# Ledger of designs, part 18: VH-VL binders against Small ribosomal subunit protein mS42

Target 1, 220 residues: Small ribosomal subunit protein mS42, of Schizosaccharomyces pombe (o74379)
Amino acid sequence: MSFQQRFARALDVGYKNFLSKDAVRNIFAYDNHLRGLVQKECKIHQTPYRVPSDLMVQSASDPARANLFNYSSQLVNHDFFFSGLISPERPSADADLGAINLKPGIDASFGSFGELKSQMVDVGNSVFGDGWLWLVYSPEKSLFSLLCTYNASNAFLWGTGFPKFRTNAIVPLLCVNLWQYAYLDDYGLNGKKMYITKWWDMINWTVVNNRFQATRIESL
Below, E stands for the ipSAE of ESMFold2; O stands for the ipSAE of OpenDDE; V2 stands for 0.75 times the mean of E and O plus 0.25 times the DockQ between their complexes.

## First folded at step 13 (VH-VL; framework fv_ebrasodebart)

Design r3 (from q4 with heavy chain D111Q V112H; at its last look DockQ between E and O 0.74; V2 from the best seeds 0.00; counts 0 for: pae E 2.6 > 2)
Fold by OpenDDE, look of step 13:
Structure r3 (fold): chain C 220 residues (1-220), chain A 123 residues (1-123), chain B 108 residues (1-108)
Amino acid sequence: as target 1 above (220 residues)
Amino acid sequence: QIQLVQSGAEVKKPGASVKVSCKASGYTFTYYAISWVRQAPGQGLEWMGWISAYNGNTNYAQKLQGRVTMTTDTSTSTAYMELRSLRSDDTAVYYCARGPRYYEFWTGYFQHWGQGTLVTVSS
Amino acid sequence: QAVLTQPPSVSVSPGQTASITCSGDKLGDKYAYWYQQKPGQSPVLVMYQDSKRPSGIPERFSASNSGNTATLTISGTQAMDEADYYCQAWDSSDAHVVFGGGTKLTVL
């Protein structure tokens, strides 16, 4: 299933109280553009076209394939961002309802979901330039933290690189797109803070909770 | 307890298709990948491909490109593997195995396996 | 595509140490995994990430990776250890899982 197919409803109606359909269409148009660029880079480097996540990993740590990495990584980020949102027509979500397993750790790390929100809004608003803000979990430390990545960099490969050198010590749970194209259409140049504030209400905490549960190590 | 339960044995004619199911339980299905591995009689393990239940991404072995389709149903925590245009050399025990999580998609290891499904292709 | 090469068979006497090798191009840059398979059964993970042992696997099982060769070592080999052993890696170049050809371990 294509990215656009997965979020077809968002293309039709947008995200209520968050992103207009025009804003969403603009973002998805950019996504299509990136996919085209990825294909071009694959040809340049004689790499078979694959899913963005695979291409991202393959091109990581290769300066000659930096474009392929950036384009692929941004696609991965887009998918992760939108897949973490509630339904376009759903009202605001409550973190306390869907994130029951997150609560102890969030409370320990940030004090409360309210504090987490406040920090994400403030940190996100303070970021200069294009990038992404992530809530990440460290299974080893049993701690939650915020991570800011710039441009197309992401939390998946940020701290670990290849698994053999470092086991994925940082697990992304959610992220917000801080690229200007993500919020300019609806919020304007000075609307970044409001954009992040509205994004918070669109978080699907059930998805976040399930992502967190996936971090639990079973019988290894 | 984590379990992968596969569908029963199949007997097919050359040129036919087979669809094997793998029902998962004991873990959050959506955020793991499922791989399929087959083993011809008296032969070694052959990786067929993987599918992510998280985003639907697939990667198939080059040898099987065009003939294999992997799908998942998150509502039933079931993975499916369809192999088309069956040949005699497709006779094998087919295994499903739980793959990596959504944040470790650059790894491939299998700690949980199905019991296997024998697919026999004969005229 | 990456290829992992194993000896087709290894024989040991009870109580002796068995060593099964797995060689591949750039295997040293990859994690190696090992599986045990007995007749009529599904494979069982016996070693992961080159040298880590899953819970429930006897301590007599160990593994290492040196250069482009991974080695599974079974000290004090027992009759119950007779099985086929497969090495496995993930190839980042094509995002494919690769298995070795398998090694039949016979305990004489």
Scores: ipSAE 0.735, ipTM 0.875, lowest interface PAE 0.7, mean pLDDT 92
Fold by ESMFold2, look of step 13:
Structure r3 (fold): chain C 220 residues (1-220), chain A 123 residues (1-123), chain B 108 residues (1-108)
Amino acid sequence: as target 1 above (220 residues)
Amino acid sequence: QIQLVQSGAEVKKPGASVKVSCKASGYTFTYYAISWVRQAPGQGLEWMGWISAYNGNTNYAQKLQGRVTMTTDTSTSTAYMELRSLRSDDTAVYYCARGPRYYEFWTGYFQHWGQGTLVTVSS
Amino acid sequence: QAVLTQPPSVSVSPGQTASITCSGDKLGDKYAYWYQQKPGQSPVLVMYQDSKRPSGIPERFSASNSGNTATLTISGTQAMDEADYYCQAWDSSDAHVVFGGGTKLTVL
């Protein structure tokens, strides 16, 4: 399925108490615009078109392809953001089980889910400019932490000499879009704090826990 | 235990299509890719592509672009590989293998493999 | 183009050390992986991320990767180690998986 097809219900009705359908449609219109820009960049660099995550990785650390990286990375970030939200089609009761499973690690890292919320709101609101706020996990350190990335940068390739040094990599579990286009329509220029606060209530903790469990369930 | 169980052997004529299934169990299907690798008789391993069960994204080997379609059914934890316009050099054992996690992209490895499906293309 | 070259065969006596090479342009800048395949069976991962050994693989298996060459080493080779061995990496320019051509290890 296309990105539009996977979120058709959100495009139709929005996310109650979080984003109106018009706000969602505007974000997806920008996403479609970025997909057009990716196509143009692929032609410029004679790079076969592939899914955004592949293009992001192929163009990483290549100054000649900086535009391709920025557009592809933003598309990856959009997908990760929306995939982490409670679906308007069927909110899951399993969200409570996800939070229960995460609680020991969240408590150890932040003190509580309440403290995590406070830190995400405060850190997110303090970001000057556009970017993304991430909840990440380090399997080697057994530690959750927050990461802020600016503009179209992301947590998937953060701080790595990709690919060889990814073994020190953090694993992204959750993000929130802090670009103005994400909150302007419904919250206004001064409503960033309220946007992040309302976003918190939309987190699908079942998804976050499943992402976390993927870091821990295989003997290597 | 983690298992990948594939559909049975197929005999096909040139020009036909084949669709091989790979049913996964013992892990959360939607947070990994499924890779397809084939091996012609007496030959080495040839990567065909993979599909991310996380979001349905696909990445196909260039040689097979236009002839292969990979899909998943998350409700049954099953991946499918369809190869069209078959020819005699498509005779091979077709393996599915659990590919990279949602955050590993293509830098992963294949620890868990299906048993293989023999596809014979002859007239 | 990214190509991983392996010798077609290697022969070793029981108890001796077998060494299987995998050559590719700047392969040491990538992670290398190794698979064992016995006749009629699926491949089995025996080394990952250059030199790490999965749980259940005997300690006599080791590997290294530097420059243009990755090497799988089997010390104290046993008859049960007779198999085909494949190296694997990925092609950074095309985001594709690449396998070596395979090496038949014979234990005489």
Scores: ipSAE 0.392, ipTM 0.735, lowest interface PAE 2.6, mean pLDDT 88
ESMFold2 (binder alone), look of step 13: mean pLDDT 90; pTM 0.938

Design r4 (from q4 with heavy chain V112Y; at its last look DockQ between E and O 0.02; V2 from the best seeds 0.00; counts 0 for: pae E 18.6 > 2, placed apart)
Fold by OpenDDE, look of step 13:
Structure r4 (fold): chain C 220 residues (1-220), chain A 123 residues (1-123), chain B 108 residues (1-108)
Amino acid sequence: as target 1 above (220 residues)
Amino acid sequence: QIQLVQSGAEVKKPGASVKVSCKASGYTFTYYAISWVRQAPGQGLEWMGWISAYNGNTNYAQKLQGRVTMTTDTSTSTAYMELRSLRSDDTAVYYCARGPRYYEFWTGYFDYWGQGTLVTVSS
Amino acid sequence: QAVLTQPPSVSVSPGQTASITCSGDKLGDKYAYWYQQKPGQSPVLVMYQDSKRPSGIPERFSASNSGNTATLTISGTQAMDEADYYCQAWDSSDAHVVFGGGTKLTVL
């Protein structure tokens, strides 16, 4: 099933045991709103409309384009977040089965997938304000770690920066949306921890594993 | 071993369309981009655009906007480049090349190349 | 749109050092890539991210990027190094890849 197909299905049925269809529709409505805002900013700055990832890079480090950056970056984050989820009607994923190639590194870095889950839930729950929690990999160090970004910032630009800076210092593998709009509909103000807990079961570890494998291929 | 294998040579009339395929192997197809570069006889390299197999995003050279479409089939690890409304000046060897990974999309390098596909446009 | 300018041709005697330049507006702020292409063959990446050498590329190949000019240097040039060389960059301003016009390196 393609991402677009999953997207369509999610709008109809939500993510079982994670997000209701209404919550999903609300989030995707916000995504559409952001796209509109990006378009407006492009007009303001006389920038051709491009895919969010390109606009994010183009607007980065430009205080005058801060809005464009934030909106485009948030879209990139949304895409990365949802593309890392299993099918809306799929049962809970097993990290041990789907992420066999991750296991050695995860064990070395966190002790176990269980410990990783525990830490992501705790760290995510402890984050004050809007942001994102990421699992990232350092190819040079062969280490996994957690990274928290605030607002619309992401691990892509955080880890690699721009050309002439160290590239691929960290590689994002998965993330969870910690913005309030992401969980308030289904979990309420005090439901952040439960939200993250349920999110864990919705992780597509095959996708995460493939993302990791992309870092392991030595082509240069 | 990483390989990109392209479809065979094409001969087309002006106004026709051509679709070149590029089958990738030896790596995780879905998390890299595929770029297309052409080279007219005796001329230099011209970037046509690229497509991300990760998210389907495309970026085409301005010169080719409206005439080129790049697609991927993840099930077969194959990229396609369709060029429409062919002209004589579209005669060239067309290359596919592996582009950046999903987390380095702001870098543009081509580390593996196909063998090239000659497309001849003649009346 | 960004333009990368290369000399059309460079000649060098065997054993000597060849230098191929690539000039562009603020090229020093971007990563430069270099490709070697021999007649009838596909391009081969010989340098990436200004000065990094891919596996399999001889150590006699080096590169730098500063100001508005990237430079590919081939020390101890050999007959087998005769080829066309292209510089390349990604322009963040318009999100396009740009190639130089290419340089024919002749080993005399």
Scores: ipSAE 0.686, ipTM 0.876, lowest interface PAE 0.8, mean pLDDT 92
Fold by ESMFold2, look of step 13:
Order: structure tokens, then C-alpha cells, then sequence
Structure r4 (fold): chain C 220 residues (1-220), chain A 123 residues (1-123), chain B 108 residues (1-108)
């Protein structure tokens, strides 16, 4: 099932009170363009074509394939972003259950969901330039935290030698796209704060909780 | 200079198959989708399906599932539509039309059309 | 399945404004496209993505799409505008293209 097929309803009607159909279509058009660039980079570097997540990992430490990494990483980030949103067809009652399950950890890390929202809006709005804001979990610290990444960089490889420094392993749970193409059409250049605020209302906390629970059952 | 040139008219009996070709020129064939649209005499336009020349993926109209096959030959910049188990109500002019670029394929508009191929099904 | 309904015909005098409608449930939530077809000829795209005009289409062609209705408008209608006009949209439920039934524009 292709990325566009999985989000056909959003392409048709957008996300009510968040992103118009035009904005969604523009993001997906760019996503499809990046897929073509990935194929071109694979030919240039004689790299067998694979799914974007594999290409991202394989190219992360190879400066000669920086373009392949950037395009692949952005594709992975797009998938993670849209997969974390409530479906435009109907709200899920299970999204509320996800938030309830996460509450003890969110309270311990941020004080409350209200404080988490406030921090995501303030931190996200303060990012100058294009990038991504992430909610991540550290199994070693048993804490949630926020992470900003620049341009096409991502949280999936944080602490693996990309960036260059080793850090604690983290698990990405949620992200918001801070690139201007994501919000400019509907919110304008000065509307980034409102975009992040409206995005908050679209988070599928059941998906976030499922991502969190998967870290707890992972065996060695 | 963008042009879609289709194969000539065909006369077929019920139960036969027909394969219509559409040769593209004046643009990068592999960057675009090709749609097939038919029009019965005195009737409106009916979308049949599309094929991406980029990756060969197809999407067929529900009523034609199982009877239609769309293919491309990128070496000749040619799209093909084969309709099987022909019936008399398949008599129509068959058009190929250029769809969007591969990164815009979710938009279903058609900016250039072939000249049409009349397929007549009579017993 | 989505259905696009057009009036079978519209008549106008030369120089007047022609208005051709295309009705569908929540059509304004989708992009609408318009095609002109003269007898014995292939269709020609005249409006895309609700209100955008391709190069080579006269400025007298305009379009809108809101609510349940898309509208093609031809101002200063000329005899050469006499043709069949089809609206078209995308059906997201199965990723299929849907055409309206067509409208015959007659310039008296």
C-alpha cells in the first residue's frame, strides 16, 4: 500500500481545522518528488534501491551520499508525521485512552500534558529555519523529552553516531513538520505558532502510546 | 510540441480483445501518467484507468476490473490499453491522455489528449 | 460512489455570460477540472484545480468551486465557444477519476 494510498482521504479533504486539502496535496507532491530523487541518487551511487528507512540508515555515515540521506530521511519523517495524526474521517475514542496511558510518564517528565503542549508550541515556534520537533523517550532515563532536528535530520538515528557524538539511545514517539512548506499555505510565514497549536489537537495519542509500548516489550 | 498519437480504428467481434497504442513525444515519457478515457457514440466521457510510466503502477475503473490491462514500453515511449471479452456496448472512441507528473499523480487532470481510436464491436 | 451532475444544455447569446454548473456532494472539498470538446475533436483542458487557467485558454474562461457546486463561467461568449463541457473530479474512496455527464453550450 503506497504512502499516497494510505492517506487518500486526507488528500481528498485535508485535516479539518488543521490543514487544507491544498496544503496536504502540496506536501504529498513534494514527498513524491523526493522519491524520484532517491531513485536518481541510488543510480548515481550504484546503491540498490530499497525502502527509504533502509536507505536512510545505509547512507547516514557516508558523506558522499549526503543527498540520498537527506531525501530518504525526509520521506521517513513525512511518514512518521502523518501516521501520528487523527484520521480525517472521524475522531478515535482510543486517542483519549492513549493519552491516559501516557499520563504518568508525561507528568513525570513535563508536569502535565498542558505543560507539554506549552513547551512544544514555544520550542517549535522558536526554531529558526526548517526542521522537525520531536517527542522522544529515553529507556535508560525513563523520561520523555523534546528534541529539535535541523533540515531533513531526524530522531531515529540520534545517538548512533549521527550526529557525530554518541548520546543516550532514544525512541522517537511523535514529530511535527516545521518546514515552511507544511504551514505557509494555511498559516502564513508568521503563523507557525498557530500551526503547532492546531497540530496539537490532531495528535493520535493511541499511535504515540503504541510506539511507546513497543519499546517496553522489545527483547534483546 | 507535446503529442500523443494513437493506433488506427479497429473492428472486432464480441468476445475478442483489442489493444490500442498511444505513442508519446515532446516530453519525458517516464515522468508522467497516461490515462485512458472512452466515449460511446453520443455519450459522455468515461474514465477507464491510468498507468504511471514512472513505475508501471495501474489503477483501473471498478466496472472494468479483470477485463482491462494497461502497460507501457519506456524504450518506445508508448502506452497500451488492452480490453478483453469485448461486448457491443464497448463500441466507443478510446482516448489516451497525459496525466500529472509522477510526484503529482494524486491530481487527476489531463492536459494533452490523443486523437482517439474508434473501436467498433459488432457481430 | 461520487456522482457529478451537469445540466444537459445551456444556451446564451453572443457577448453574454455563460454559466455551467457541476454538482456533487461536498465537491468544494475536492479539486474540480473542466474540459471543452467540439464535435469530432478530442477534449481540451480549459480549467484545472478549481480556478486555474492553462496557458492558451482565453481570459474570458474562469471557474470556481465551493460547497457542493463547481461553476465554469465564460464571459463575452463567442460562437467558437459552442461545445460540450465536462467537469471532472477525483474520488478519494478508490482513487478514481469521475466525469460529469456533460453540458452542451449553444451560442445563439
Amino acid sequence: as target 1 above (220 residues)
Amino acid sequence: QIQLVQSGAEVKKPGASVKVSCKASGYTFTYYAISWVRQAPGQGLEWMGWISAYNGNTNYAQKLQGRVTMTTDTSTSTAYMELRSLRSDDTAVYYCARGPRYYEFWTGYFDYWGQGTLVTVSS
Amino acid sequence: QAVLTQPPSVSVSPGQTASITCSGDKLGDKYAYWYQQKPGQSPVLVMYQDSKRPSGIPERFSASNSGNTATLTISGTQAMDEADYYCQAWDSSDAHVVFGGGTKLTVL
Scores: ipSAE 0.000, ipTM 0.427, lowest interface PAE 18.6, mean pLDDT 84
ESMFold2 (binder alone), look of step 13: mean pLDDT 90; pTM 0.931

Design r5 (from r4 with heavy chain N57D; at its last look DockQ between E and O 0.05; V2 from the best seeds 0.00; counts 0 for: pae O 10.0 > 2, placed apart)
Fold by OpenDDE, look of step 13:
Structure r5 (fold): chain C 220 residues (1-220), chain A 123 residues (1-123), chain B 108 residues (1-108)
Amino acid sequence: as target 1 above (220 residues)
Amino acid sequence: QIQLVQSGAEVKKPGASVKVSCKASGYTFTYYAISWVRQAPGQGLEWMGWISAYNGDTNYAQKLQGRVTMTTDTSTSTAYMELRSLRSDDTAVYYCARGPRYYEFWTGYFDYWGQGTLVTVSS
Amino acid sequence: QAVLTQPPSVSVSPGQTASITCSGDKLGDKYAYWYQQKPGQSPVLVMYQDSKRPSGIPERFSASNSGNTATLTISGTQAMDEADYYCQAWDSSDAHVVFGGGTKLTVL
């Protein structure tokens, strides 16, 4: 199933054992709201409307365009988050098969996938406030690490995640949304840990692996 | 060539329901929303709602909430608009129009329109 | 609920410039669209995203959007331009579409 199909399907059925249909719809409604805000900011700044990733990069260094950056960045983050998920109806996908190329680095960096999971759950749960938790790769160091960003900030500002924005620092591979709206509907105020735990099972490691491989090729 | 072809004129009694179809061709149906717009005789355009052929999501005008249902059949590239509990002031030409791409509602427009379907509600 | 207000009618002599306004609360913060409708015909998109002209629309058609008013301008107005014109925008609160009341353009 393509990402587009999963995206559409998620609005209909949610993500089984992760996010309800209503939770997903609320998130996507928020995206639509953000798109409206992006349009407004583009007009304010006399910037042609572009895809969020381009607008994010364009506005990142301009304090006067902070709103445009935040709104665009959040859209990028949402897209990256959802595109890294398996099909809504496929909770039992073999995550390990797709992560074969990641295993050596993950083992070296965290000890095991199990340890990575544990750390992401713990670190994510310990984050106070709204933000994102990222698994990132450093081509220079050949190591994986966790990065926490707050609010709409993302790891792409320091990475090579987009073709038009290249850095030699870090590459985002996956992220989990730690904004309260992402988990409150289904998990409540005290359900953040469970939310992240369930998210882990929804990771499409094939996508993560492809992101990893693509970045490696581009860095060579 | 992109075309939207609507079903024929309808005559209904008050209290009845009408279902108008809009068959799309010439483009990828699932990538766009379909909007419905009606126009009473001698009056302006009134937006009724839109449906995304991409995910089936709908948004109806508040005035028509509870009386209107929009659906799509992706296998036939056809959109349907059902209006229930018809009354005389529902007499209008009903248009379908190709709406924005998925999640582009803020920047989208209606670039292709059906020929219109006259629905007359009379006792 | 967002409201777009248009003058009911505008008259212009052939060759002159016609201006049709569309006013709404903070309309300048949104994209405006314009449609032309001739009697017995379906609407036709003539301007999109404030000032962009679709393929096939004559260059004499232009538009702008600032403050709370969008304006459709037809330079060198011709008899064939006689029609009803509708402005359109999206309501940012609920993703509803809003049309203006329409303006009848008469070419004298």
Scores: ipSAE 0.009, ipTM 0.549, lowest interface PAE 10.0, mean pLDDT 88
Fold by ESMFold2, look of step 13:
Structure r5 (fold): chain C 220 residues (1-220), chain A 123 residues (1-123), chain B 108 residues (1-108)
Amino acid sequence: as target 1 above (220 residues)
Amino acid sequence: QIQLVQSGAEVKKPGASVKVSCKASGYTFTYYAISWVRQAPGQGLEWMGWISAYNGDTNYAQKLQGRVTMTTDTSTSTAYMELRSLRSDDTAVYYCARGPRYYEFWTGYFDYWGQGTLVTVSS
Amino acid sequence: QAVLTQPPSVSVSPGQTASITCSGDKLGDKYAYWYQQKPGQSPVLVMYQDSKRPSGIPERFSASNSGNTATLTISGTQAMDEADYYCQAWDSSDAHVVFGGGTKLTVL
């Protein structure tokens, strides 16, 4: 299934108390525009067209293809962001179960979910310009932490084991889109704090917990 | 226990298609990729591609692009590989293997393998 | 594009140390993985992320990866270790998984 098909209900009705249908449609229109730019960059560089995650990896260390990286990385970030939200099709108590399972690790890293919320809102609101705020996990340190990335940068290539790291691995679990196009329509230029606060209530903690469980070494 | 159980052996004629299934159990299917690897008789391992169960993204080996389709059904935790326009040199054992996690979807290792499915293409 | 070169065969006597190499350009900048395959069986992961050993794999298996060469080492080699061994890495230039050609380990 395509990215648009996976979020068809959100495109139809938006996210109640978070993003209007018009705001969602504008974000996805920009996403579609970026997909067109990726195809043009592939033609320019004679790079066979592939899914955004593959193109992001192929272009990551090539300054001649910086545009291809930025466009494909942003598409990957969009997918991760929307995939972490409570679906308008399934508003559910399932998010609470995921939070319960995450609680020991979140408490150890931040003190509580309430303290995590406060830090995400404060740190996210302090970002000047466009970027992304991430919740990440370090398996080596057994710690959750926050990471800010600028523009189209992402946590996947920073902490997910490819390319081979200079430092400790970091695994992204959750992100929020801090580009102005994400919040301008519904919240205005001065509404970033309210946007992040409303976003917090839309986190699908079951998805976050499942992402976390994938970081554990399963029996081999 | 983590298991990948594949569909049974197939005998096909040139020009036909084959669809091999791979049922996963014992782990959270939707946050891993499934890779497909084949091995012709007496030959080494040849990677065919993988599919992310997380979002359905696929990456196919260049020589198979246009002939192969990989899909998943998350409700049954099952991956599928379809190879079309079969030729006699497609005779091989086809393996599914658990591949990269959602955050490693461009790298990783194949820690659990299915039992293999022999596909024989002959007239 | 990227190629992983393995010797086609390696022979050792029981109890000796077997060493199987896998060569590729800048392979040490990637993670290397090793698989064992016995006749009629599916491959089994025996080493991952250069030097890590999955649970259930005997401690006599070890591995390293530096520069252009990854090496699988089996100490105290036993008859049951007789198998084909494949190295594997990722070709980032074409976004493809690459396997070595395989090495037949014979225990004489």
Scores: ipSAE 0.394, ipTM 0.748, lowest interface PAE 3.0, mean pLDDT 87
ESMFold2 (binder alone), look of step 13: mean pLDDT 91; pTM 0.934

